# VH-VL binders against q6p0a1, part 8

Target 1, 160 residues: q6p0a1
Amino acid sequence: TQPHAGQPMDSTSVGGGLQEPEAPEVMFELLWAGLELDVMGQLHIQDEELASTHPGRRLRLLLQHHVPSDLEGTEQWLQQLQDLRKGPPLSTWDFEHLLLTGLSCVYRLHAASEAEERGRWAQVFALLAQETLWDLCKGFCPQDRPPSLGSWASILDPFP
Key: E = the ipSAE of ESMFold2; O = the ipSAE of OpenDDE; V2 = 0.75 times the mean of E and O plus 0.25 times the DockQ between their complexes.

## First folded at step 6 (VH-VL; framework fv_masavibart)

Design b34
Fold by ESMFold2-Fast, scan of step 6:
Structure b34 (fold): chain C 160 residues (1-160), chain A 121 residues (1-121), chain B 110 residues (1-110)
Amino acid sequence: as target 1 above (160 residues)
Amino acid sequence: QVQLVESGGGVVQPGRSLRLSCAASGFTFSKYAMYWVRQAPGKGLEWVAVIWYDGSNKYYADSVKGRFTISRDNSKNTLYLQMNSLRTEDTAVYYCARHGYTSDSYLFDYWGQGTLVTVSS
Amino acid sequence: QSALTQPASVSGSPGQSITISCTGTSSDVGGRNYVSWYQQHPGKAPKLMIYEVSNRPSGVSNRFSGSKSGNTASLTISGLQSEDEADYYCSSYAGSNTYVFGGGTKLTVL
């Protein structure tokens, strides 16, 4: 009865690696509804199909091998970042790790029910937020404001 | 083809130091977390240390924490293990192993041949 | 934290099947799908045989299969051959960037 056991209804002979979702759309799905804390407090991608995309596999690698899963590891990574930091801007990898580590902290804050543990995650998140704000401003924006919509355009205009 | 080659093993007295190296080839070294795993003569495998792909974070087994330091030089495709305050129970074959990036999982997908460290008085 | 529990030895005859168990906790084997199995012949480096509980890398015989139930993972070798005689180790990610190995099982092919 089945013409091809285990194959999709449509006979797509070759499709692996040639067609992939737009990265921003996949990232929205992953960040909005696709992430979950595992039993050890590490973020992972819930949906295997999303995880199997190129952006999903890259995100899985970052979350599970490079973003700390516990408070001690998060504090250690932050201190190493601060020790190595020459100033803004951060490298692309460090900025991505900073954002993902902050996201991990938010999930841990949401999951924490004990006041003291929640407080420690909040402190680390605040420090990560300060590092992010420092990177975004790079001396070209007011201390209490993120870069305005027009401020970065003026930097790009004379020198692409 | 992925290849890992360990070196630096030898015979040392207790309390001394030794540095192991692992030369990697056949893949983009800077994109993979790396491990050290050891095996005492006639005993089982024991994870020793892991280092993240960019060298930013390092984690150790309790038995070596404070004495061993894992490091890497991505420009030279080389992994290191600095072993200080060596004890007779550190006697083992030390393997370099690669984290399984290709499968997006926590595994030791490629192993070196190992280098023997003998700590004896 | 403790290492994963494996039987010290298992034996079988050529052509038969054997199963090696690997028991951990909900923080490693039970809570994750990151169980891997390694084969080690005397004097040689370990070789990856199974990863993510049940997946085989390229070049590994389909006689090797893996499974998991609760906190116990299992490696099954069917159609035993003399070359399968080796030590087998399970491993799992244990969280907090730490890793554990089982004590190892010596497979004897009678």
Scores: ipSAE 0.000, ipTM 0.496, lowest interface PAE 14.6, mean pLDDT 78

Design b35
Fold by ESMFold2-Fast, scan of step 6:
Structure b35 (fold): chain C 160 residues (1-160), chain A 121 residues (1-121), chain B 110 residues (1-110)
Amino acid sequence: as target 1 above (160 residues)
Amino acid sequence: QVQLVESGGGVVQPGRSLRLSCAASGFTFSKYAMYWVRQAPGKGLEWVAVIWYDGSNKYYADSVKGRFTISRDNSKNTLYLQMNSLRTEDTAVYYCARHGYTSDSYLFDYWGQGTLVTVSS
Amino acid sequence: QSALTQPASVSGSPGQSITISCTGTSSDVGGRKWVSWYQQHPGKAPKLMIYEVSNRPSGVSNRFSGSKSGNTASLTISGLQSEDEADYYCSSYAGSNTYVFGGGTKLTVL
């Protein structure tokens, strides 16, 4: 078929951006209904169409190549993260890895069949959550993390 | 070295039950998902079932769903396949296989020698 | 009625190259790097030859290579040798924790 000769229709080149959902909406769809654990405990994007989007491809790369899939690997990542706590706040990349590792822990908690294994994943998740909060609090949050004796007394005794 | 040794195969009549075992050694069994794959005489390979490393999730081929049950005992490094309501088309060599751990794939990295199940009258 | 389509047989002479195809759908072979290849000698268990479409495990000869285009994966064996004579199976993850195999290809070294 022959090409059309003439002045380009500039309006025809504008359509693409208006047809695509915004990146935050695609990311929400991926996290809301698109993830499942495989038989080795790695998170995968279940929907191949969502996985083929730019955010989906990036998320797939992070989950499969950078997020630990087992308890030992997650504990090793936690140890590495604790060293980063002493420096400036985490880079955007490291913070994303931290959040995705936490998400992986939540899926593993849900999938665990034995009480002992469930307890280990819960403990690691709690420690990752605490490290996340400590990183976010660098220069912004109070340094006194444990409640004072007075605070605990008022919680345990509502009649002081 | 990784070793998988199947046992429990034999001749059984249609409608009966049989239980297969797979003894694993040479690796930390509790950290690997495991598979059963079968092969009818002179035919190709057919995936039968998979079980996660902790036994929490199990999946089956449509041809065996509702009749076969995969299970494992991590304390004994042993995988099982309980086969109920056996049919002549279940006649096959049954292989135990280990899930190969990779970043973006599902593969059968080590296989046992297989055990023959013959369902015949 | 295997889920993945392979030729029933392929043949070649010593020193030649052969290619075995494996055709599926966008939900398995055409999806991600889910394709693996297995070699089976008569009376023996299958052996992993290729994983993630093109990767070779330690101990597998570099004469074996894999590739994929669309919904078709290919196993290529170069410098054919008599010991390559075997059945070759492709396999792929098919989503939802399900797995499929090709019907198998019998390689004959003439």
Scores: ipSAE 0.000, ipTM 0.506, lowest interface PAE 14.8, mean pLDDT 78

Design b36
Fold by ESMFold2-Fast, scan of step 6:
Structure b36 (fold): chain C 160 residues (1-160), chain A 121 residues (1-121), chain B 110 residues (1-110)
Amino acid sequence: as target 1 above (160 residues)
Amino acid sequence: QVQLVESGGGVVQPGRSLRLSCAASGFTFSKYAMYWVRQAPGKGLEWVAVIWYDGSNKYYADSVKGRFTISRDNSKNTLYLQMNSLRTEDTAVYYCARHGYTSDSYLFDYWGQGTLVTVSS
Amino acid sequence: QSALTQPASVSGSPGQSITISCTGTSSDVGGRKYVYWYQQHPGKAPKLMIYEVSNRPSGVSNRFSGSKSGNTASLTISGLQSEDEADYYCSSYAGSNTYVFGGGTKLTVL
């Protein structure tokens, strides 16, 4: 039988489905409370009390299910973003994904032991950072589109 | 209320193609990731594929990777599964499911009733 | 041949308690909190009963509880009732945006 298990009101999974943005201080506290890479390379919140709060559950859901967990996935997501993006501003959901994907890249960059792998994470992070800066300009500073992933990949790999 | 209605199932021969559709209503479709999950007759559930809210990212089970393509049309509130190079082991009821976030962090919070795909010679 | 191992069947009498196990590896059940339990009556779509190991959605009886020890998650149903007779499936996030399911357990209420 089917009385709905979740019985949710209309909401969105992107950005955690919250009706109102969380206070920046709460988000900073969640990030400051300690994120850790698991053995599969995914970020999770170490403080279970903070993870069990409404914004903590939202952040955990976004990190585990909407932020790419590996380099190939991150590159594919960035390419899709670049292909679909018409200019600033990004939607709130895309901006949250962009920021958290960048954060994930930073953690992976610090965890990488091989120079080659570290270089690839650094380049993807640089491109994500440029996408973020382009969004933050929103018509008030130079709005040149950030370089494509393909452009940076060509620079890193001398072999066509 | 939230409704997911699958269609497009039927009987097909091995090696052929079939496209499934899932019509969504009662929520803002463009803001939810969507899943396909299948169940062979008398067997258990098997996750098949996921697509992000904007179509930007897609992931597949190893058993279908390279053969199935998940897609969506947010203007029509419709999810698709293009199934190529079908095999007899792809015979199953195919469910679409929503990946939602509510006050509780639910995964697969709403399921459709399913559509039967039979691959036989 | 499911990714997560469940017993094929379990049975109990009305009022009894039963437990269904779900065994994976350190890369899914053992290493993560993203373990889910679903109830499926014949001819119906699955219904979420437990999410993130031990949490219940609104509308799910408190007779249903979940736990985890090592690589094994467990669903416990107390005070068995006839309407509990169904197939029960566990599921776990397996990394890289992929999910896996158990083979399912048929619960019979004698």
Scores: ipSAE 0.007, ipTM 0.498, lowest interface PAE 12.7, mean pLDDT 78

Design b37
Fold by ESMFold2-Fast, scan of step 6:
Structure b37 (fold): chain C 160 residues (1-160), chain A 121 residues (1-121), chain B 110 residues (1-110)
Amino acid sequence: as target 1 above (160 residues)
Amino acid sequence: QVQLVESGGGVVQPGRSLRLSCAASGFTFSKYAMYWVRQAPGKGLEWVAVIWYDGSNKYYADSVKGRFTISRDNSKNTLYLQMNSLRTEDTAVYYCARHGYTSDSYLFDYWGQGTLVTVSS
Amino acid sequence: QSALTQPASVSGSPGQSITISCTGTSSDVGGRKYVHWYQQHPGKAPKLMIYEVSNRPSGVSNRFSGSKSGNTASLTISGLQSEDEADYYCSSYAGSNTYVFGGGTKLTVL
């Protein structure tokens, strides 16, 4: 098997700070073929050699420590984003976090064995997609702020 | 103190069913994925099944797929293995084990004492 | 048949050092840090001795150490003692929630 490069681990901040340019091909490989859900419901990088690259190390730390692994944690984070967000555009870090949380939802949606659970993950993904679209608009295509997670209970009630 | 105690093993005839239980204590059961691992007499270890911490995903070894069902009851801190259509090749000591998660691995950090299942005519 | 290859037996005298090998492929042992070692005494449950190639759990003697070179992981036991006599199994994550064990190595203390 291929030896590790023996490079020291990058100790820069995972959650913030400057993003160094990353090779698009390496990032695509990580996202396309490198990820799987582990038994704890977290996305993880399958290949240790890919995980040992600079983008792989950063992505691994982000997925393990900053992306929620369960439905409740994802809903809580989304609620916080909706309530505390100052308006588009999001910081690069927050946007990256949003995209990776959405990716986690897609993996959990695919892995869900029960129709009801699949529906809940699909709903959360839809809300994350709305937040992404709202940020991408950046005021050029005005839209109302989407309802918070707490308000969706009212929308789902047939007798509001 | 982490403890895992298996029960439900015994002697059964081929084609019959048996349910194993694993009682967990000393840790927050609902936060850990759990495994069943078996060992035929005089043979090595073979992974059988895994269940995620919330019961949402399950995976099985090809040798038992379609016949065995892993489940858990987090309110009772108990793991189960329902074994249907038993074969003589299923004769083994069955261990439950707890998932020891790290960023780079999946491992069995604590094991029960095991329960013997003998499938014979 | 096991996916990981171990010698069937090894032996040593008290105070000696012995090494048990575990050989896989680039997709398991060679490409990952997911090599673990378990000790099993007759009639007992396995016990985790080494995880992720070279890490020791609390309570495991520092006489036990692990390493890896290419597709081969190794468990080394220094200062061999009579209570080390047991079966030793390596294990590696092989992707897609697939787990594989070696065939086991019987250690005899002379």
Scores: ipSAE 0.005, ipTM 0.523, lowest interface PAE 12.9, mean pLDDT 78

Design b38 (at its last look DockQ between E and O 0.03; V2 from the best seeds 0.00; counts 0 for: pae E 20.0 > 2, off the site)
Fold by ESMFold2-Fast, scan of step 6:
Structure b38 (fold): chain C 160 residues (1-160), chain A 121 residues (1-121), chain B 110 residues (1-110)
Amino acid sequence: as target 1 above (160 residues)
Amino acid sequence: QVQLVESGGGVVQPGRSLRLSCAASGFTFSKYAMYWVRQAPGKGLEWVAVIWYDGSNKYYADSVKGRFTISRDNSKNTLYLQMNSLRTEDTAVYYCARHGYTSDSYLFDYWGQGTLVTVSS
Amino acid sequence: QSALTQPASVSGSPGQSITISCTGTSSDVGGRKYVSWYQQHPGKAPKLMIYEVSNRPSGVSNRFSGSKSGNTASLTISGLQSEDEADYYCQSYAGSNTYVFGGGTKLTVL
């Protein structure tokens, strides 16, 4: 955090105008401190100032229009992803949706009052996690396709 | 037309229990979160409880937590409030109300006519 | 326990405008968009008049308008009519599925 004694010539670029805070710091604040579930189970940015930032506006649109709010919708979206996926890698857009859908599942799992409901959300989350891991392994890990929605038990409770 | 009709109110002694019902019609009940809101005689409105559209989550005001239970039967389009360990301070008109226009509206868009609960010794 | 602060009463003459304030904190009114206003005539259930600070439901007169500055929301009724005489309640969302109401304001049309 100490400054260099002299300016390197190659890093003397012209800056101008106002600059907002760095996206990673704002995004972390949004994801961990800014989100709440509403009474329909959809994630929302509750703080108006955070929602008014550029990352906040983008995240709000994604959560409202592209992330399923109920279990059935989440299962349908996962099945659609699995059916349309030709292998890793996913597009940046699809990967972002996968991560946000997983985050929604974690919030719903934590909020669920009944053990059966928690179990169903945990099942879907496990399958979303497998889809994410498959993408991260693109070209460097064994390319085992994640199990279908009906096969989740083989992931969570493998044979000895 | 949206209609909410409360029933089950009456006069009860402190420490007793009472169950309120709210019959819903004119909309797809299973797609809306529902609320109970009360109003003591001559006083203002106080939120009591909320239940999510599918019954998966329930939240309560601190004044009733541990004593009241909200529930719903989506096959019968009916909302319930089970009130246990009643206190004189619970005397109020109890309204059922529907959650507003969007999932994050956090408002009460339609209200029933209310049912009076009187807790007295 | 925590309630939003409203004046107990307000009055005006037919054709005038009046404003009712609703003061909360940065965790409810100030920091969020979730402020609603309800009208209650004697012996009747409340009716939603304004939601999300300034939006009107279908069927509500454009004489009713809402605004917010800092931690204070306001309901303004223009062109007062005798039928506007009622109790008015503000309501906000405080997070964690917690809902708070104002103490209510009695509007008298003189």
Scores: ipSAE 0.211, ipTM 0.692, lowest interface PAE 4.5, mean pLDDT 83
Fold by OpenDDE, look of step 7:
Structure b38 (fold): chain C 160 residues (1-160), chain A 121 residues (1-121), chain B 110 residues (1-110)
Amino acid sequence: as target 1 above (160 residues)
Amino acid sequence: QVQLVESGGGVVQPGRSLRLSCAASGFTFSKYAMYWVRQAPGKGLEWVAVIWYDGSNKYYADSVKGRFTISRDNSKNTLYLQMNSLRTEDTAVYYCARHGYTSDSYLFDYWGQGTLVTVSS
Amino acid sequence: QSALTQPASVSGSPGQSITISCTGTSSDVGGRKYVSWYQQHPGKAPKLMIYEVSNRPSGVSNRFSGSKSGNTASLTISGLQSEDEADYYCQSYAGSNTYVFGGGTKLTVL
């Protein structure tokens, strides 16, 4: 039974208006303004005015429909990223998705009231961070030497 | 139709424990955060606790923190409030309430009829 | 957390319009759209009347309206009727997974 090579999520199947961000600076501004994790496990833009802008609406859709809301979904996405590790650099969309998923993990880690759950989110976050570095290293680093977070991994220890 | 039915109220002495239940029906219980709100006799409403849809996170008012525990069983569509070290000031009608219409709302859209807890010596 | 500030009581005659104020801080009423109003008749559970400052749930009379200015939210009841006699509570999200109610306002219809 051939392992179903995860078909690259055809960027085309992402329904309508999620065009690639034209201005990454705007995304950064939106994220910097702050997100909030609600009691139903969804991330929202804190600033309602920003959320109502075109870029804000796009981010809202990404957070609600593309960023995993649970640990299992996050782990599945992580597995897909690992499978793509030896391939070309991620598309702009996939890379954005990776970053937003990592960010989601941080909020969930912080919100978690139980130590076990915090630990699980911290672990997934660390792995996603590693995948981020791996992707950024593509074309610059030897393929047979994955980037190590090294001392950066230690920054995750203080996460409650 | 959304229904919330509280039970487990009664008369208890100070320092004792009591467990309240709220049976939910008419909606997908596991998708909604749930709340406890109380009202002392002749007084206003006071938020007591919230539990996330999956039970992963719980938060409490300072007045009950360390003494009360909110929990849920999604397989039974039931919300619970374990009340320990009860005090006279905990005397109130306790309501269970459902989270608002959308995930980005912070309101109580449906309420039970409440159950009375009386803490008296 | 300190309760939101409401007048203890308000009164009006049938057909009149009355307003109930709810004053908080920039961290609750003033900071977000998460202001709700509840009606409570004696011996009954609270009923949601307004959410997110000005939205009405299905089945709530259009005589009820909500607004906000600065740190003060307001509930307006137009065309006052005898059945409107009840306690009214404002509620807000106070951040950090905490919620706060107003002290309540008793509405009397004269």
Scores: ipSAE 0.273, ipTM 0.754, lowest interface PAE 1.5, mean pLDDT 87
Fold by ESMFold2, look of step 7:
Structure b38 (fold): chain C 160 residues (1-160), chain A 121 residues (1-121), chain B 110 residues (1-110)
Amino acid sequence: as target 1 above (160 residues)
Amino acid sequence: QVQLVESGGGVVQPGRSLRLSCAASGFTFSKYAMYWVRQAPGKGLEWVAVIWYDGSNKYYADSVKGRFTISRDNSKNTLYLQMNSLRTEDTAVYYCARHGYTSDSYLFDYWGQGTLVTVSS
Amino acid sequence: QSALTQPASVSGSPGQSITISCTGTSSDVGGRKYVSWYQQHPGKAPKLMIYEVSNRPSGVSNRFSGSKSGNTASLTISGLQSEDEADYYCQSYAGSNTYVFGGGTKLTVL
């Protein structure tokens, strides 16, 4: 089950910091507190207290400006990632966008009322997961094709 | 047009060394894993070695492990095979081959014409 | 290093269809989708004809098709022509950057 409670951070700055660095625990709480899809199709943080934290404000900006808001935009982003397979690993920012876009697909899959649209979001999610595996492998594996997430039987087994 | 041209084959005595080269053109060499595959006269194909696109990882068939070294120079678009302690069973045509990117498969999509290595006393 | 089993030779008349088998194990052909076929004319380098069991690269005739059942992959050549006379090799990926070939099949067009 998802935990919903926010986790306030202990201060690590005593003598000179105006802002404290965000801890991974705060980001974990944001994901577990949950995101929700509003009627305009925008993904946002459910808990307003968490949304007002420094990592919460950063996440909101990423969701609003960098995560595609519809299927067509997501497919365009996916094509751009596929064109970059032969290049260097994605920047930290682009990798964050990839992961958040994948998460967005899961929420939209659960929200979809029609089976056809649900199927399209599931397909796009599987391809984004494949691009994630490809990017992680660029410096370690042969720069040829890693295992794919193919058919329904392969969705649970990302490697052949 | 993808082209792979092997060179450096010849006749050598057992126990000697030989270095093969493969000149690549028509593609971005530094983005592809490369292979050596050999074929003894009148016999079938045998995979010999693979090198990853950046040269960081190398793998060999058991029959050549410890004696052969695959390497590459991405600035010269050239693949190499250093063959030490040659034996008569190493006699073969040696092909360089490119790893394919046309699908999610592990295959050899382009081959050179090969260079003959004969190990004979 | 495991090898894939192919018949040593097959033959057919022009216009006929023939099938070449390639038998492996559950660890390569049976358990993986990575089966490729290569055509080699005498004195020439091999040429990729089929990949991922059944796909044709650009420039390969649709007379060539591939399939798999259990641990056996098959290459089918329909409408045989004299230029199809060659050696044919199957190849699979056995994991851990290891590649395995069949022993080869000589196709004779009678």
Scores: ipSAE 0.000, ipTM 0.455, lowest interface PAE 20.0, mean pLDDT 78
ESMFold2 (binder alone), look of step 7: mean pLDDT 90; pTM 0.918

Design b39
Fold by ESMFold2-Fast, scan of step 6:
Structure b39 (fold): chain C 160 residues (1-160), chain A 121 residues (1-121), chain B 110 residues (1-110)
Amino acid sequence: as target 1 above (160 residues)
Amino acid sequence: QVQLVESGGGVVQPGRSLRLSCAASGFTFSKYAMYWVRQAPGKGLEWVAVIWYDGSNKYYADSVKGRFTISRDNSKNTLYLQMNSLRTEDTAVYYCARHGYTSDSYLFDYWGQGTLVTVSS
Amino acid sequence: QSALTQPASVSGSPGQSITISCTGTSSDVGSRKYVSWYQQHPGKAPKLMIYEVSNRPSGVSNRFSGSKSGNTASLTISGLQSEDEADYYCSSYAGSNTYVFGGGTKLTVL
């Protein structure tokens, strides 16, 4: 029986209640000024100190593993979301994923050099924005459900 | 094994054009961003251009903007550099390099042997 | 147009340790983890030695190590060997899809 010297216990720091949330200013800095596109088309946290915060580490994980890096992947994910979605509200994870995918589209739209590619990113972003707004309205918006990717043109056309 | 082989270098007069190629093998070319980096004789390394994995975006060093065009053909596993309005200061060994040991890194993990471009009268 | 500052040369004897510095600004070296180091022997292509400040690719000797303090990254070579004689370049991502290299340091093994 060898007594094993224990490490100091990893304290979750919760006796029962919630831990205090991270400063909102850190999240704002991450989303507004802390991100850039890498050469693989993924969003990255450019500041090492911001990336080392709790929200930065979580955001990095989501951006690397769950947010698509290309247009085709983004369109496929949106289509899958629309096909599987049963109504608002989205789960916290799905809402976060939706929001970050939309943010990625904004960066890609700004970076796009070709008019056709820029137009496709703008279309996908608009649909993601509608999905986000629909969730925030809890179903009490002018539209009952956002249009599918293939139906977007009918919303933009003037009524004859 | 990862292999990058540059070609198309040579002697060219100022004001002329030249196109470099880089043949890639040993990896899935369409999954990697690619770079051109040059080195003038007896001088240091200088980044020239980058092209994203899907060809959707391109960036250039200020010294070559408007004169050089980077492109790729993912079906042929080939990277290109079209060099127009060449100047004597463009004389250098041009290296093809692959992006990324990890997905979120900004690094040149594999390099070709280089091809010499001499811009001389 | 931004460049990283390296000493032009450094020298050491076999078995000693040497350090090469690479100084940038807060927008490249200081605030980021994207510093890499390359070794170039005469007439050869550069070889990646260190990436993300301190990580080594497989096949690179553990005699090579990297670190960063403020706006200065450092490459340290311990147990110096004759085959380490080469030019060493640092590089960093500088933002907005722009990349910079240091001027290079010639290592001479005496």
Scores: ipSAE 0.006, ipTM 0.588, lowest interface PAE 9.9, mean pLDDT 80

Design b4
Fold by ESMFold2-Fast, scan of step 6:
Structure b4 (fold): chain C 160 residues (1-160), chain A 121 residues (1-121), chain B 110 residues (1-110)
Amino acid sequence: as target 1 above (160 residues)
Amino acid sequence: QVQLVESGGGVVQPGRSLRLSCAASGFTFSKYAMYWVRQAPGKGLEWVAVIWYDGTNKYYADSVKGRFTISRDNSKNTLYLQMNSLRTEDTAVYYCARHGYTSDSYLFDYWGQGTLVTVSS
Amino acid sequence: QSALTQPASVSGSPGQSITISCTGTSSDVGGRKYVSWYQQHPGKAPKLMIYEVSNRPSGVSNRFSGSKSGNTASLTISGLQSEDEADYYCSSYAGSNTYVFGGGTKLTVL
C-alpha cells in the first residue's frame, strides 16, 4: 500500500531504511493542503494524484457520500447524532464524521459572505465543537450534555 | 425536461449597462451551481462567471471582474448577469449553463440557446 | 487565465478515425480528472459529449471516446460521419472555482 502516488515529498522517519511513511502523514497533507470547497459547497480533494492514494480515496468517498455539504443536511445529521447518542464515547466512525463535519463547517464559515448565513454556520459549528469536547472528556470533565440544536437560543456566549 | 432560456440581449453603446436573465425549468434550480459562458462572433467559448447553488459564492473571469455581477433568485428559478461598463470586446452570444449533477464532475451539462449582446457605437 | 491548446482544424473522410488534442498544464488537465468535450454545430448551443476525461452522457454515440496522457487530453471520433462536422471544444476545471476552454477545433468531413 504505497502512500506516495504522485507526491515528491512524503517522509515520516528520516534516517534511512527504518520504516515506511505512515498513512497519517499523507492524511495530514490532504487535510491541510489538498482540500477546497466545490461549487456545491462540498469539501473536495483538489489534486487527483493525492485523491488516488488509499487514504485519499477513502477520504474522498467519506466527504462525498457521508459528510453533509449544506446547512440543512449538517443540522439534520447533528440532530440525528444528538437524538441517538446516550453519552461518551462515540464510535470511531461517528467521531470521525463529527470531526470532518466540523471541518466542513469551518470551510463554509470562511466562504460565507452574508452575515446571517455566517451566523448559522457558526452556531452549528459551536454545537459540533461541544459534542466533540464532550466525547474527549470521557467522564473526567463536567458531564453536562451539550445543548440540543433546538436549545441554542439559551447559550449566552458567542463561542463557548 | 431540463430547459434554460436566456433573454435581455441587444445592441448597446460602449460604457453602458445591460442585464441578462436565464429562466430555468425542469429541475430543482436551487440545488445546482450555474454558469455564464460567452462566445464572440466567429470565435471560441470563454467562461465568464459561476455562482454557487445557494448564491453565497461567485467567481469571475479576469476579463469581466469588477464590471459584471452574477446573481440568482432561487424563488423564481432565474439566473442573472448584470453587465456594467460594456466594451466592444464584450460583444458575444451569452449562454447560461448548468453545473453537472455531482459536485466533483465540473462540467457544463445543459446549455441555453444563448442571447446576443452587441456593443457598438 | 490561459486557454487550453487545440489544433485550429482537423479533417477526415467518412468512415475514418480522427483525434483532437487538448493541452493544458498540471493545474488543470494534467493534475485533475475534470476534462470535458463539447460539440457545436453552426448557430447552435454547445452539447456535452464527454465528461471526466472519458465518460459519455446518455445519448452520445460510442464512436466518441476520450483519453488523457500527462497534460494532454484527446477526443477520438471513429467511423466519421457527415453530421460530425462541427466545432469541438475541450474544457477543464482550473481550481478555485475557475474554468478554462480550449480555442476550439473545426472538424471538416471531406
Scores: ipSAE 0.051, ipTM 0.662, lowest interface PAE 7.0, mean pLDDT 82

